# VH-VL binders against UPF0173 metal-dependent hydrolase Caur_2542, part 44

Target 1, 243 residues: UPF0173 metal-dependent hydrolase Caur_2542, of Chloroflexus aurantiacus (a9wi57)
Amino acid sequence: MATLGRNVTITLIGHGTFHLTTPEGRNILIDAWVDGNPVCPEPWKARVRENLAAIFVTHGHFDHIADLVDLARETGATVVCQYDMVPYLEGEGIPAAQLVGFNKGGTVTVADVRATMTTAHHSSTIYENGQIINLGTAAGYVLRFSNGFTVYHTGDTCVTMDMQIIGELYRPDLVILPIGDHFTMDPRQAAYALKLIGAKYAIPEHYGTFPILTGTPEALIEHCREFGVTTEVIALKPGESVS
Short names: E, the ipSAE of ESMFold2; O, the ipSAE of OpenDDE; V2, 0.75 times the mean of E and O plus 0.25 times the DockQ between their complexes.

## First folded at step 26 (VH-VL; framework fv_ozuriftamab)

Design w1 (from v1 with heavy chain S28T; at its last look DockQ between E and O 0.69; V2 from the best seeds 0.80)
Fold by ESMFold2, look of step 26:
Structure w1 (fold): chain C 243 residues (1-243), chain A 122 residues (1-122), chain B 106 residues (1-106)
Amino acid sequence: as target 1 above (243 residues)
Amino acid sequence: EVQLVQSGAEVKKPGESLRISCKGSGYTFTDYYMHWVRQAPGQGLEWMGGINPNSGDTKYNQKFQGRVTISADKSISTAYLQWSSLKASDTAMYYCARLGYDFRGPFYFDYWGQGTLVTVSS
Amino acid sequence: AIQLTQSPSSLSASVGDRVTITCSATQKVKWMHWYLQKPGQSPQLLIYLGSNRATGVPDRFSGSGSGTDFTLKISRVEAEDVGVYYCMQAWRYPYTFGQGTKVEIK
């Protein structure tokens, strides 16, 4: 229903995984839960692999990286992540030449995207063979495209005053943020986050995939009304796009 | 203790309707998917489909899509498997199973109902 | 659909024997799960997410493997281990089970 009109296409793959086509026609993913994602439409499992230039990783939980190694190896995509994830991913078989590790506050350019890593308040671990492996700290991203369109993906997080700083410094046009409750912000907290950020558009994520994630876009919209937030909520179903 | 208690055995004729049930207790029913697994006489296990009992969203094995309806009533913590017109080939043991997950990952059937034997014969 | 093929289809073991059951998938799966269905009972979870033992499962049971090839081992079988063992994947729809391995104890 909404039109962005900025030569960027944003598709919800499912849960926290997003596919974006940039103004220069490059394809990127944010996170990588695809094949094993219960809400990912079957056609998109093949489609995310087509001409994939980069995968931006917010943190190391299974519901964000379960398909990361396979996708990276199959596609040759550059994996952009927290610096401390690099040794783990290299050990899992992603070629070093495909890995771009950096840290919060830093900016890298991959494809036609300038990515600044932001704070997010969440854990970042993976469990393998009886071991809990620390994969650094969770992160968000400000993605600035070659035409200036700017997306802030918060990653998994609670609401935090840092979001106001990010809104002021980067003036994102669109925010992608969780609303699922339980492990992340609920809809009311997310509405407050939108108040702090001040973007024109928001796409909710990270809800309904597990039944315990009870937040809804409808509740987000209601709480935006509560706080006087005029950000337009674009509620995508898995496989739906906005451009 | 998590328990899944299913309705009793059924003997039906082809063409009859049937709804069998699975009541979950000892956990928050709406926090987990509920699935149905079929075991035909002398055969292995077959996944039929499942439901998010909070949202009502369903997924079906295409083999069974259009043949059964999966539903849930979260107010009484109960999932249902329903046929509008039974066939002899529907004779089987039917299990409900909770789809588990935790910090280690998704998904696996962590708790099973006792099974409901459905016999469909002329 | 990801087809799972178990080997062997059946076996007879003595108490104390080592038993190995394999599960081969037609496509890669992230994790394999293993279930035991004892005579007259519902299936019960043994091993989940590749190698984790379910609550109450003794340490003689172990799971391993990756990609398309997975293994369940019983280091020393006991009389109570009789039943049909199934591998199962819930990585990609439709969810599928192996055909089962019937284990009898002499």
Scores: ipSAE 0.778, ipTM 0.907, lowest interface PAE 1.3, mean pLDDT 95
Fold by OpenDDE, look of step 26:
Structure w1 (fold): chain C 243 residues (1-243), chain A 122 residues (1-122), chain B 106 residues (1-106)
Amino acid sequence: as target 1 above (243 residues)
Amino acid sequence: EVQLVQSGAEVKKPGESLRISCKGSGYTFTDYYMHWVRQAPGQGLEWMGGINPNSGDTKYNQKFQGRVTISADKSISTAYLQWSSLKASDTAMYYCARLGYDFRGPFYFDYWGQGTLVTVSS
Amino acid sequence: AIQLTQSPSSLSASVGDRVTITCSATQKVKWMHWYLQKPGQSPQLLIYLGSNRATGVPDRFSGSGSGTDFTLKISRVEAEDVGVYYCMQAWRYPYTFGQGTKVEIK
């Protein structure tokens, strides 16, 4: 296991779902595709449910929220999401008291994490009962832990100059970003994103889950060299952690 | 035109090894999961598992895990299902099926092979 | 595993009849599909994601439902519709099929 030395444990559950343990020992998820996730390790299907305090939702696509409602209901975890998603989640049976809806630029404190919702260039819809339901717009998060450790999860997105703003404004220590291509950045675009952000560490995500997602951490590393990016790429396999 | 062409019928004895194949054509083989579904004589369909031809990652039905191996050779657009030691209960029709996807959600088997009949008897 | 139970297990209809097949799941499913296996053939996709007809599937076939209950309907059954129909969920692993509904023509 790679060592960050920041008393925050980050585990890739699969695809775009991450499990984090805060310095206080609180468990949180970023997005929620677990049970039907083809790459989610079997043991983690139960583990993600253990003492889950919160779920931070980046956007409404199925590969990010397929298990959101079930996990929220089973665990009582606070669901943090863009406000546009709140009515849908209420309709799905999540109690209002478990929902924290806010919007881009805003900051909330949940599970001892100060979370700012960021821009992301992507869509946010779900198919339900023959209809496409708009759930707002895709977002990312800057998660600031009590010990000063800062994680920037870009969400599903293309590369954008907004990333430079986020890099300068929040100075994230670690970035989680997609590299799978087709639906998000390819590795070269992701490398440029890392150039803009300027973080010490990066965890690639959103690759390999579907065969069409051809991006690789190796390609990311190669393109980081191309752009003179010195960010350390931590390529986690599903079920693997860094702390 | 998308086609999945499977290898021919097999007649085997218990304890023998076997590998059957499924070749995809008419599409980018590495863009889709390939799965295997079996059908015992006179019975319904049963999902066995699948493979990501790009990465080699596999997902198995626990019922078959350890008894079969799913693999793929993307250079020839071929998926495989193999047994190290066949049992009489392995007698069935075996189908390969491409797992399609839609922007509205995955996963459904949009194309099927013609099937490979495997008969295992003493 | 999510169990799928179809009803009926078999039926006999006359050409032109309306046919209804149901599929009940032991838990909520969001990705339900329907397949037809004609005699001596491989299964073929009929309906995906509950209500979408696959390419080439006649409009006499329709799918509906949500949660635990799904339905496949044939508005006017044809002789070529003979075979075994299967519902299938891909919402959770392992993927599972219904036991099948055999449709015959009188």
Scores: ipSAE 0.889, ipTM 0.940, lowest interface PAE 0.6, mean pLDDT 96
ESMFold2 (binder alone), look of step 26: mean pLDDT 93; pTM 0.951

Design w2 (from v3 with heavy chain S28T E57D; at its last look DockQ between E and O 0.64; V2 from the best seeds 0.79)
Fold by ESMFold2, look of step 26:
Order: structure tokens, then sequence, then C-alpha cells
Structure w2 (fold): chain C 243 residues (1-243), chain A 122 residues (1-122), chain B 106 residues (1-106)
């Protein structure tokens, strides 16, 4: 349905995992739940691996990193993540040369993408061998492409006033944000987040994958009307793209 | 206490229709997928498919697609497995099973119904 | 589809014996689960997500392995452990079970 017209292709792989092709033709992934992702279409399991330049990781929960180590080792892609996640990933067998750890407010360039790490208010842990391992704090990303197109992926979060600061500083064209309720923003909170950010487009994520995640794009659109938000909601099904 | 209570045993003839049920209690029914697993006499376990009882979305093992219909009525916390035309080869024990997950990860069948024996013979 | 092959298909053990059951997958899976079906009963969860014991499962049961090769161990078998043990993966559709391992006590 919608056309972005900016030489960026955004594909929902499923749940919170996205594949992007940049204006210079580079492939990146945001989060890594692919092979084990119940809603990921089979063809995209192979396609996500093709010429993959980078994987940006928002936080350490299983529904975001379950395939991370395998994908990184198989593809050689650079893994961009919260600094404190690096020792864990190196211990899991990702070569140090593939790891780019940084922290909130910092900017790194990987492929043709300038990525600034933002706040997100969520836990970031993994459970292994009877212990909960802290993987730093959850994060979002502002991705700035070579042609100026700017995507803000909030990561898993509640609505927060920091989103207003991010909107003012980076003026993102498109926002990817959760609407599933229970573990993240519900649709009403997400509509308010879009008010704070002020982007032209939004892609909802993190809904319906588990039955408890009851938010819908239709509810998001209704609450955008409630708050006078003019952001255009682009509801992708898994495997669908917008460009 | 989580319980999955299935409908009683059925004896049918080939060509007849049948719907068996699985009622969940002790948890929020719409928070978890419900699945069906078949066990032919003297045989192992075979996954048939499942449903998101909140949305109604289904997923089928290709082997059973078109042979059965999985549905749910969330107002009474009940999932269904239905045949429009039974065959003798449908003789089996049928289990419903809740697809569990927790903070450690997904997915596994954490609770099972008691089973419904379906016998199809002339 | 990911096929799961268990070994052995059956065994007889004496109370106190150590029992080992293996499960081999034709493709990588992240986690293996194990179920016990006691005679005349529905299956029950024993081990999930590789090594976690389900509620009420005694610590003589343990699960291990990764990739394509997984193991269930009973360190000291007891009379109540009779039944058929199944490995199971729910990593990729279609979900699949191993063929089962029948455990009898002499």
Amino acid sequence: as target 1 above (243 residues)
Amino acid sequence: EVQLVQSGAEVKKPGESLRISCKGSGYTFTDYYMHWVRQAPGQGLEWMGGINPYSGDTKYNQKFQGRVTISADKSISTAYLQWSSLKASDTAMYYCARLGYDFRGPFYFDYWGQGTLVTVSS
Amino acid sequence: AIQLTQSPSSLSASVGDRVTITCSATQKVKWMHWYLQKPGQSPQLLIYLGSNRATGVPDRFSGSGSGTDFTLKISRVEAEDVGVYYCMQAWRYPYTFGQGTKVEIK
C-alpha cells in the first residue's frame, strides 16, 4: 500500500525482527529471531542470510536474539549491540572482530548506516544454566542512511518523554514501535509515542506473535485519531515489504 | 490449577462428521496457543496443528491440512478439532496440548488433555 | 521437516540403574523437550528448553545437548519411571516427536 520512495526497503521478518535494504544496496537486520520465529515465512529464513552486512540488537530477550549467534557466525555480519552484551556474545563464539559494542547516545557507522543508540525502558536478560544473565539495558536505534532517510526503531519500551527529544534531534521519517501490550506499549500508549516523535510513517511491531500480545494496528490507528496524530500507520504482515 | 478436559470417546462410521472439544481452565485461555496431537493405536505422537484462541489464527501440519478444522470459542474457553468426513485411518487417540513459554523461552507443550479416543469402523 | 531419531527404541533396567536416551535431529534445533507417557496416561512434560525440569520432576532426570544431538539421563531409575519417553522439537514447523523409547523395569 504505502510508498516511501526513498530507496530503503523495510521487511517485517516477524514479531520484532526486521530486514532493511539500504539506499546503497546493503542488507541489515534489526534483531535476530528468524529460524525459530513462528511467524517468519520460510523463504525469508534463507533470504535474511544473503549478503547480510550487519545485525543491530535492541536487547537480550529470547524473542530478539534466539538466532543471533548462528546468524552472525554463518554470515560474518557485524553485530551492533549494547556494550555490556559484547562479552556474552564473544563467549558464545562470535569473533571479537565482528562485534561493535557501544552505548546510549553514541553513534557508530556500519555499512552505509549511521546508528545512534537510544534509550528504551525494558529489561534485557537471558536465562542460561539456572541463572539470569544481565545483558545491559534495552536500547532503541536511530538509523540514518546515506540519502538522509531516517528510521527510529524504539526497541521494546513503554512510552517515554525521551521520545520527544529523539524526535526533535533526529526528525525520523519512519518509526518502528511495539503495540502488543503486556510486555510493551499498548496501542494507545504507542499512539501517544507517535505524537511525541512526530514522524511521517510508523510500522507497528511486536503484536499477535503470542496470543497475550493483543494490540492491533487498527487500535493504533483509532488512538492516533484520538490524539490528533497524523502519522501514517503501515501495517506489514510477516514477509511484507515497503519501499 | 491448569486443566485441559476433553470430550468423551467416540465411535463412528466412515463418512460421518465429528467435532471433539478441549476446555481449558485455571489460566487465561486466550493467552496461549492450543494444539492437537494424534496417537494412532500402538504408535507415537504426531503434531496436527494449533490455534491462537484470541485471534482465531491457525497453523496446520501439511499432512492434516484439509482433513481437519481447528477452531476455538474463547467465550467458553474451548478449542475444537473437527472432521467433515471420517476415515478408518482417523482411528486414534487425540490430545489437546497447551503451547507454553516463559521467561526462559518458547515453545513446549506444558499441559495435556486426558485424550479423546476416536474409533472409526464399518 | 526435522526428523528426530531416538536410541534405543526400548530397554529394560533394574531399579537403581543409570539410563541414557539419545535424540538425533536431521537439522539444528535450539532446544529439545522431553515427555514421559506412563502406561495408560497422556504425555507429561519432563524436561523443557534443553535442561529445565518441569514441576514435580525429580532431579535424577537431566537433559543436555545442543545442535543436533540431545540426551536424557536418569541417574537412578525407579519403578515409577516406566513408560515411553519422547523427545520433541518446537523450534521449526512442523513440530515433531521422536519415535519413542520404551523403558521397562525388571
Scores: ipSAE 0.800, ipTM 0.916, lowest interface PAE 1.2, mean pLDDT 95
Fold by OpenDDE, look of step 26:
Structure w2 (fold): chain C 243 residues (1-243), chain A 122 residues (1-122), chain B 106 residues (1-106)
Amino acid sequence: as target 1 above (243 residues)
Amino acid sequence: EVQLVQSGAEVKKPGESLRISCKGSGYTFTDYYMHWVRQAPGQGLEWMGGINPYSGDTKYNQKFQGRVTISADKSISTAYLQWSSLKASDTAMYYCARLGYDFRGPFYFDYWGQGTLVTVSS
Amino acid sequence: AIQLTQSPSSLSASVGDRVTITCSATQKVKWMHWYLQKPGQSPQLLIYLGSNRATGVPDRFSGSGSGTDFTLKISRVEAEDVGVYYCMQAWRYPYTFGQGTKVEIK
């Protein structure tokens, strides 16, 4: 298995949820679908709650925020999200003091992580009480750790030229990107995204959780060859980590 | 038309092995989770587990984990539930059920098999 | 596990009566569904995601509720509605069902 050597531990919880430990030893989540996540390992349902400092939310779809409110309330973790989501989360019982709402292009520092919200081409809605509630627009994050390690989580998205901008502007060391097809990029599109971004490492996500998500890391690797992409693909299974 | 057709009734003795089947048709078999639900005589419904027919990944109710195996053969659009060693307490009606999904929310059983009665007695 | 308790466990109604079945969860649930198992048949989906009628389900059936309390209503019960009704949550693993509500017609 690949090693980052950057004193940051990245664990796939399942689907689009990741657990990270910072150089300072802080635990953070990217998105929050845990308890009802079909691929989330049972032990991690409790582990994600341990000393959780922050949750970075990419967008409002259920497969990303199903456990957001519960985790936030249970742990006191700071919830970082697009500002449009703040009123909804307040209504769900998350204290205002735990909410950091900002928007694309903006940067906040939470849990010693300098986080810039990026563009993502996707939607952000939730269904409740017979209504579709708009929670803004889908987003990604560039997470810069204190030791200079930079992770770019694309969020749910299609491939876009914005990825080249992000690649050039922030020079991410590692990119997390969806490859499942149907609702996000397929592996070939993701490979092209990697070409644009130019990161050394990539962790595919958002595949296999649902049967219809047919993309595979193997296909991603194959298409990386097609485009001359030399990015090292780290195919984590749920519960697996890289550091 | 979506159909789930299960194998016939089984009469077994304790300690025997058994595999029952559920064949899906009228839809893309690999696009949906297939789950198993049992119903003991005169009792309610109990979720056992499910399988992603595309990847083969499974999710079990811990109550049944290690006691049963859920599998699938996507080439013939068939899911299986099997025991290595049956117990009398395994006597029940077993249903396969497709786990449907909607953009508003997933995970409801929209189609059910006709059921397979399994009787285990000495 | 999330436990679901239905009320009542059984009821007898006359054709045309209004029937109300409740389902109480031990914790908040976002995805609650209702099934009907007619005598000698497999369960069939009635209501999904709290309030959506499945295809072919008559409009006399309705679902409502949120949090821990959900309700299935039959505005005018018919003879064909006889069976056992189950609520089910798929919000958390393991998926769980209510104990069932047996509906009979007088």
Scores: ipSAE 0.881, ipTM 0.937, lowest interface PAE 0.6, mean pLDDT 96
ESMFold2 (binder alone), look of step 26: mean pLDDT 93; pTM 0.948

Design w3 (from v1 with heavy chain S28T N54H; at its last read DockQ between E and O 0.87; V2 from the best seeds 0.86)
Fold by OpenDDE, last read:
Structure w3 (fold): chain C 243 residues (1-243), chain A 122 residues (1-122), chain B 106 residues (1-106)
Amino acid sequence: as target 1 above (243 residues)
Amino acid sequence: EVQLVQSGAEVKKPGESLRISCKGSGYTFTDYYMHWVRQAPGQGLEWMGGINPHSGDTKYNQKFQGRVTISADKSISTAYLQWSSLKASDTAMYYCARLGYDFRGPFYFDYWGQGTLVTVSS
Amino acid sequence: AIQLTQSPSSLSASVGDRVTITCSATQKVKWMHWYLQKPGQSPQLLIYLGSNRATGVPDRFSGSGSGTDFTLKISRVEAEDVGVYYCMQAWRYPYTFGQGTKVEIK
């Protein structure tokens, strides 16, 4: 198992939800599918609630926000999201004071993390009362920690040249990216994404939770070889951590 | 159209082994979880567990953990529920059910098999 | 495990009556579904995710609710609606069903 040695602990909660502990000891989530997540280990359903400082939301699909409102209300965690999502979340009962809405290209500081919202080619909509509600567009995040460690979470997305921009501008140490296919990149596309980004480490996500998500870390590794990508793939199982 | 066709009724004695089957058709078998639901005579529905037919990963109700095995053969779009040693209390109707999903959300049983009656008696 | 309690356990209605069935959970549930098991048949999906009618389900059926309390309504019950109705949660393992509500027609 890989060791980052950067005093940041990254745990896969399941599917597309991650728990991170900052150098300052702050706990943050990227997205929030926990209680209803079929692959989330039972102990982590409680752990994610412990001293939760913030939730960084990539987009509004159920497999990313199913627990968002409840977790936010229960913990008081700051919810960081695209500006378009703020009114909806207020309507769902999250206090306005907990909501930090901004947009792609922008940077906010939450829980001692400098978070820049990035592009992601994907949708961000929900279905309610017979209508599809637009919650903005899917996003990723560049999370810059106080010790210089930088994580790039691509969000749900296809591969895009924008990833090269992120790679060059922020030089992320670690990338979190989907490989499940069907709704996001397949492993080969993800490998090419890694080529563009040029990070030392990568954590694949968004695979196996549903049978239709057939991508595998092994396939990712194989395709990394195909493209001459030397990124170390850290295939976390739900509940596993790297630090 | 989506169909789940289960194997026929079984009459067994305690201690005997049994495997019943559920064949899916009309959809991509490996794209959906397949689950088993039990209904004892005159009783309600009880979730037993399910399988990812693509990966083979399973999830069980703890009540049935270790007593039953759920498996699948994706080459013939068939899921299985099996016992190594039946008990009289296993007498029930057994349903396979596809766990569906759509844009609205996941994990509802949108299609059911016709049921397999298993009778276990001395 | 999340326990689901339906109310009532049984009811008898006349054709055309409004029928209301409730399902109460021991804890918050995001994904609640309703099934109908007609006599001698397999269960069939009626409502999924609280309020969405399954394909082919008449509009006289409706679902509502959130948190711990959910409701299935039949605006005008018909003879073919006879059977046992079940709520089910798929929010936490193990998935669980209500005890069922038997609906009969007078």
Scores: ipSAE 0.944, ipTM 0.964, lowest interface PAE 0.4, mean pLDDT 97
Fold by ESMFold2, look of step 26:
Structure w3 (fold): chain C 243 residues (1-243), chain A 122 residues (1-122), chain B 106 residues (1-106)
Amino acid sequence: as target 1 above (243 residues)
Amino acid sequence: EVQLVQSGAEVKKPGESLRISCKGSGYTFTDYYMHWVRQAPGQGLEWMGGINPHSGDTKYNQKFQGRVTISADKSISTAYLQWSSLKASDTAMYYCARLGYDFRGPFYFDYWGQGTLVTVSS
Amino acid sequence: AIQLTQSPSSLSASVGDRVTITCSATQKVKWMHWYLQKPGQSPQLLIYLGSNRATGVPDRFSGSGSGTDFTLKISRVEAEDVGVYYCMQAWRYPYTFGQGTKVEIK
């Protein structure tokens, strides 16, 4: 298992949901599929709630927000999301004081994290009461911690040239990106994305939770060799951490 | 048309082994979890566990952990439920059920097999 | 484990009656599902993800509720509706069913 050595702890909760402890000891979540997440270990369902400062939301699909409203109301955590998602979440009962809506290219500071919203190429809708509700466009995040450690979470996406720009502007140390195929990049596309970004570490996500998501970390590593990509792949199991 | 076809009824004695099967057709077998549900005589439905037929990963209800083995052979689109040593209390109807999901959300049993009656008696 | 308790455990209805079945969970669940097991048959999906009717299910069936309390309604019962109705949650492992509600048509 790799060691980051940067006073950041990153835990895969399951699928596309991640828990991070920042250098200042603040707890944040990226996306919110926890209680209903079939691969989330039971102890972590309680642990994600402990002193939760913020939840960063990539997009509105059920496998990313199914537990969002409950978690936000129970914990008081700040919800950071696409601007157009704010009215929906307020209508679901999240207090306006907890909502930070912004848009792609913007930067907000929540807890000790400077978060820049990036593009991601994916749909973002929810089905509710016979209606399909548009929740804006899918997003990724560049998270810059107080000690300079930088994480790029791509969100659900295909590979895109924007990733090269993000690599050049922000020089992320670690990338979290999907490899599951079908709805997102497959492992070969994800290896090419890592080539564009140029980070030291990568954590694959969004694979195996549904049987149709057939990508594997092993396939990602193989295709990184194909493209001459030196990024170190850290394959976390649900509940497993790197720090 | 999605169909789940199970193996026929079984009559066994305590201590014997048994494997029952569930063959899926009309869909890509490896794209969906397959689960097993039991119904003891005169009783309700009880979830036993399931399998990802692509990876072979399984999840069990703790009540049945160590009592049964769930497996799949993706080359013939078939899931299995297996006992190494049957007990009289294993007498029940056993259903396979596909775990469905779509853009509205997960998870629900959208298709069921016809059931396999297993009778275990001295 | 999330325990589901249905009420009533059984009922006898005449064709045209309104039937209401409740399901109470010991913990919050996001979505409740409902199944009908007709005599001698496998269970079949009626309502999924709270309120969606499965393909071919008549509009006299409806599901509602949230949190811990959920309801299945049959607005005008027909003879073919006889069987045992189960609520079910697949929100959190282990997956659980209610104990069932037997509906007889007289």
Scores: ipSAE 0.812, ipTM 0.923, lowest interface PAE 1.1, mean pLDDT 95
ESMFold2 (binder alone), look of step 26: mean pLDDT 93; pTM 0.952
OpenDDE, look of step 26: ipSAE 0.885; ipTM 0.938
ESMFold2, fold request of step 27: ipSAE 0.758, 0.777, 0.742; ipTM 0.906, 0.913, 0.902
ESMFold2 (binder alone), fold request of step 27: mean pLDDT 93, 93, 93; pTM 0.953, 0.952, 0.952
OpenDDE, fold request of step 27: ipSAE 0.943, 0.943, 0.909; ipTM 0.964, 0.964, 0.946
ESMFold2, last read: ipSAE 0.752, 0.755, 0.767; ipTM 0.905, 0.906, 0.909
ESMFold2 (binder alone), last read: mean pLDDT 93, 93, 93; pTM 0.953, 0.953, 0.950
OpenDDE, last read: ipSAE 0.931, 0.943; ipTM 0.956, 0.964

